# Ledger of designs, part 27: VHH binders against q9c0h5r722to879

Target 1, 158 residues: q9c0h5r722to879
Amino acid sequence: WSSESIKKPMIVTSDRHVKKEACELFKLIQMYMGDRRAKADPLHVALEVATKGWSVQGLRDELYIQLCRQTTENFRLESLARGWELMAICLAFFPPTPKFHSYLEGYIYRHMDPVNDTKGVAISTYAKYCYHKLQKAALTGAKKGLKKPNVEEIRHAK
Short names: E, the ipSAE of ESMFold2; O, the ipSAE of OpenDDE; V2, 0.75 times the mean of E and O plus 0.25 times the DockQ between their complexes.

## First folded at step 21 (VHH; framework vhh_lunsekimig_d3)

Design t5 (at its last look DockQ between E and O 0.02; V2 from the best seeds 0.00; counts 0 for: pae E 15.0 > 2, placed apart)
Fold by ESMFold2, look of step 21:
Structure t5 (fold): chain B 158 residues (1-158), chain A 119 residues (1-119)
Amino acid sequence: as target 1 above (158 residues)
Amino acid sequence: EVQLVESGGGVVQPGGSLRLSCAASGFTFSDYWLYWYRQAAGIERELIAVITYSGRTYYVDSVKGRFTISRDNSENTMYLQMNSLRAEDTGLYYCARLPEETQWAFDYWGQGTLVTVSS
């Protein structure tokens, strides 16, 4: 977990557009989680995050790695819950790349054990939901194109 | 260049079995998710099964429990074991590969292998 901004993406890339978008993405994630001041309501912040990942395929793995970072060793219970919520929201719209799928699946799976739950946050419940969404996203992408995010779908994914 | 070649199709009785193969070349086979599709006359291709590069599998409901997808990375080959075949399974069966970091549309397909379930 970090309260600071990042200067470069967590995944090495030669694409300068992806590098710039990764830094902005981290700010949006912090805003959704309540770790950075936001002028927009959480639903619109989540919409921006989901739209960036949906529209910029090279950013998807970076998005999920940033979420893993921000949900790891995060002692702020509301922030932790929002981080898992945002992961579930994004998984409703796009999967990670096939090569990153196993890493994210393992991360989610490890959190499905109730031993990870705290009094204020049922991490295992979020993780089970994310696991289901990850599997569904892989099938949807294989058969049909991925749908553009919208506010109504984000409310249901939350 | 990327090549995918399906084989193993044929004519079988209802309730019978067939094993399809998809021989791959021109890419690092172990790095990719692989897919089986089928196409019946007058219908668009439909997804049947998915296997990830780590071996995890996903199936559509219509074939779940009857079909098994697998891969052998040492032979650069993917398989589809089809059991309890029905007339509705008749069609042209394709294997496919998705690009790594591009759109979630297929860009590499095999030529297809015909499966006919009759009588």
Scores: ipSAE 0.000, ipTM 0.176, lowest interface PAE 15.0, mean pLDDT 77
Fold by OpenDDE, look of step 21:
Structure t5 (fold): chain B 158 residues (1-158), chain A 119 residues (1-119)
Amino acid sequence: as target 1 above (158 residues)
Amino acid sequence: EVQLVESGGGVVQPGGSLRLSCAASGFTFSDYWLYWYRQAAGIERELIAVITYSGRTYYVDSVKGRFTISRDNSENTMYLQMNSLRAEDTGLYYCARLPEETQWAFDYWGQGTLVTVSS
């Protein structure tokens, strides 16, 4: 977890668009998690995050690794919970790439043990939920069609 | 009413084997991921095995190669075959169900079955 912004993508990439969007994406993640002042309500922030991941395939793994970062050693319990919630939301719209799947799966799996639960926050339940969504997303793929994610879908995914 | 009932626990010597069962009722068994947990004395409950509705299995490192989780959807029963048991495997073993995609909480646990590995 970091309270500061990232200056470059966490995953090395040659894609200029991904490079450009990665830092903004991280800010949005921080906004949703409550670690940064939000420019919009959480639901719309989540929508923007999900839309970026949905529309830009090269950004998906970056998105998920950023979420992994922000849910690792995060002592802000509300922030932590919201990070996992955002992960679940994103998984409702797109999986990581096959290359990154195992990493994310392992990450989530490691957090499914109740030993990770802390005062007032059952991280293990969030992780289990994400695990389920990851598996489902891996099977079904990303949201189909030309219509972008919408607020109602975000609400439903939460 | 959703019910999970564990059975098959007992006392075994190190290197021995046990097979635990979890009988489920009150829900569509095949639609849920299932879990085995265990809790040793003085230690927090730990996840040890997972089986998806499609039959994919996952294990924690401490039980890999020794334990096998399986399910019989026709009988609404989940199993845990435990081989090469060790003293550290001693504990109460619980089966659990993952709630459907709309919930962020544990919903159901069994009463547990005691496994004691002792020479």
Scores: ipSAE 0.006, ipTM 0.261, lowest interface PAE 9.6, mean pLDDT 88
ESMFold2 (binder alone), look of step 21: mean pLDDT 80; pTM 0.792

Design t6 (at its last look DockQ between E and O 0.01; V2 from the best seeds 0.00; counts 0 for: pae E 16.7 > 2, placed apart)
Fold by ESMFold2, look of step 21:
Structure t6 (fold): chain B 158 residues (1-158), chain A 119 residues (1-119)
Amino acid sequence: as target 1 above (158 residues)
Amino acid sequence: EVQLVESGGGVVQPGGSLRLSCAASGFTFSNYWLYWYRQAAGIERELIAVITHSGRTYYVDSVKGRFTISRDNSENTMYLQMNSLRAEDTGLYYCARLPEDSNWAFDYWGQGTLVTVSS
């Protein structure tokens, strides 16, 4: 977990546009989780995150590893809950790549045990929901067509 | 020094059309995603359309099929063609760009251009 901005993506990439978008993505994730100031409400911040991951395929694995980072050793309970929530939202729209699937699955699986729950935050419940969504996303791929995520779909996926 | 200036707002009757412009300066326009937001009276700004650096477009359901976002990288200008306008489209329309490695206040907004749809 970090409160600071990043200057480089967490996953090595040669794509300059992906590098730039990865840094902006981290700021949006921080905004959704309440770790960075935002003028837009959380629902619209989640829309921007999901839209970037949906539209920029090379950003998807980076998005998920950033979420793993921000939910690891995160002692701010509301932020932690919102990080898992955002992961579930994104999994409603697109999977990670096949090569990252097993890493993300293992991360989620380790959190499905209720021993990981903290006072007032049922991490295992979020993790079970994310696991289900990951399996569905892997079976169906990204949602079809040119239709991007919208606010009602984000509200439903929440 | 990033500046975004909206224009083209006005008063129209339901079913009418308007074309908004967003003139940009102070950054490499062609490298950035650009956004149209609107703010109805008494509510927070809402996203309505997005155009990527490569020209791919996205819309919220309430404007889909009626609004078209476009960009002209040679003129550093983004557009919003609004057709079949409804009373609920009334509001201040803002263009926006995400900040470059800076505070997440979304400080790269225009002043807004007012669109009033009334019968």
Scores: ipSAE 0.006, ipTM 0.118, lowest interface PAE 16.7, mean pLDDT 76
Fold by OpenDDE, look of step 21:
Structure t6 (fold): chain B 158 residues (1-158), chain A 119 residues (1-119)
Amino acid sequence: as target 1 above (158 residues)
Amino acid sequence: EVQLVESGGGVVQPGGSLRLSCAASGFTFSNYWLYWYRQAAGIERELIAVITHSGRTYYVDSVKGRFTISRDNSENTMYLQMNSLRAEDTGLYYCARLPEDSNWAFDYWGQGTLVTVSS
């Protein structure tokens, strides 16, 4: 977890668009998690995050690794919960690439242990939910023909 | 040239077993996820199982506990062991290749092998 913004993508990429969007994406993630002042309500912030991941394929793995970062050693319980929630939301719209799938799966799996639960925050429950979504994604992939995410879908993805 | 060739299909009775093979050529086999699909008559093609490059496997609920997907990288072959076959398992079975860096888009398919489960 970091309170500071990232200056470059966490995953090395040659894609200029991904490079450009990665930092902005991280800020949005921080906004949703409550670690940064939000420009909009959380639902709309989540929509923007999901939309970026949906529209920019090369940004998806970056998105998930950023979420992994922000949910690792995060002692802000509300922030942590929101991070996992956002992960779940994103998984409802798009999985990581097959290349990154194993990493994310392992990460989520490790957090399914109730030992990770904190007072008032059942991280393991979020992780389990994410795990199931990821497992389904491994089978179905990104639903072909998915339309642009909307607010209602974001609400239901939680 | 990339090729996927399924084999092993046939007619079996309910409760029977069958082992399908997908022989791959023309690419680095170990770098790809592989999928089994099936298509029953009049029904859309459905995914049934996947095996990652590392050997992790996933199944749809309808085949869990009955089907086993596996791969032999030394032989460039993927397998589907089908046990406890049911009439509903009847269909043309396809193997597909999924690039790891793709947006989950399959780029190559086999021609399919027919599995018929009937009494």
Scores: ipSAE 0.724, ipTM 0.870, lowest interface PAE 0.8, mean pLDDT 93
ESMFold2 (binder alone), look of step 21: mean pLDDT 80; pTM 0.792

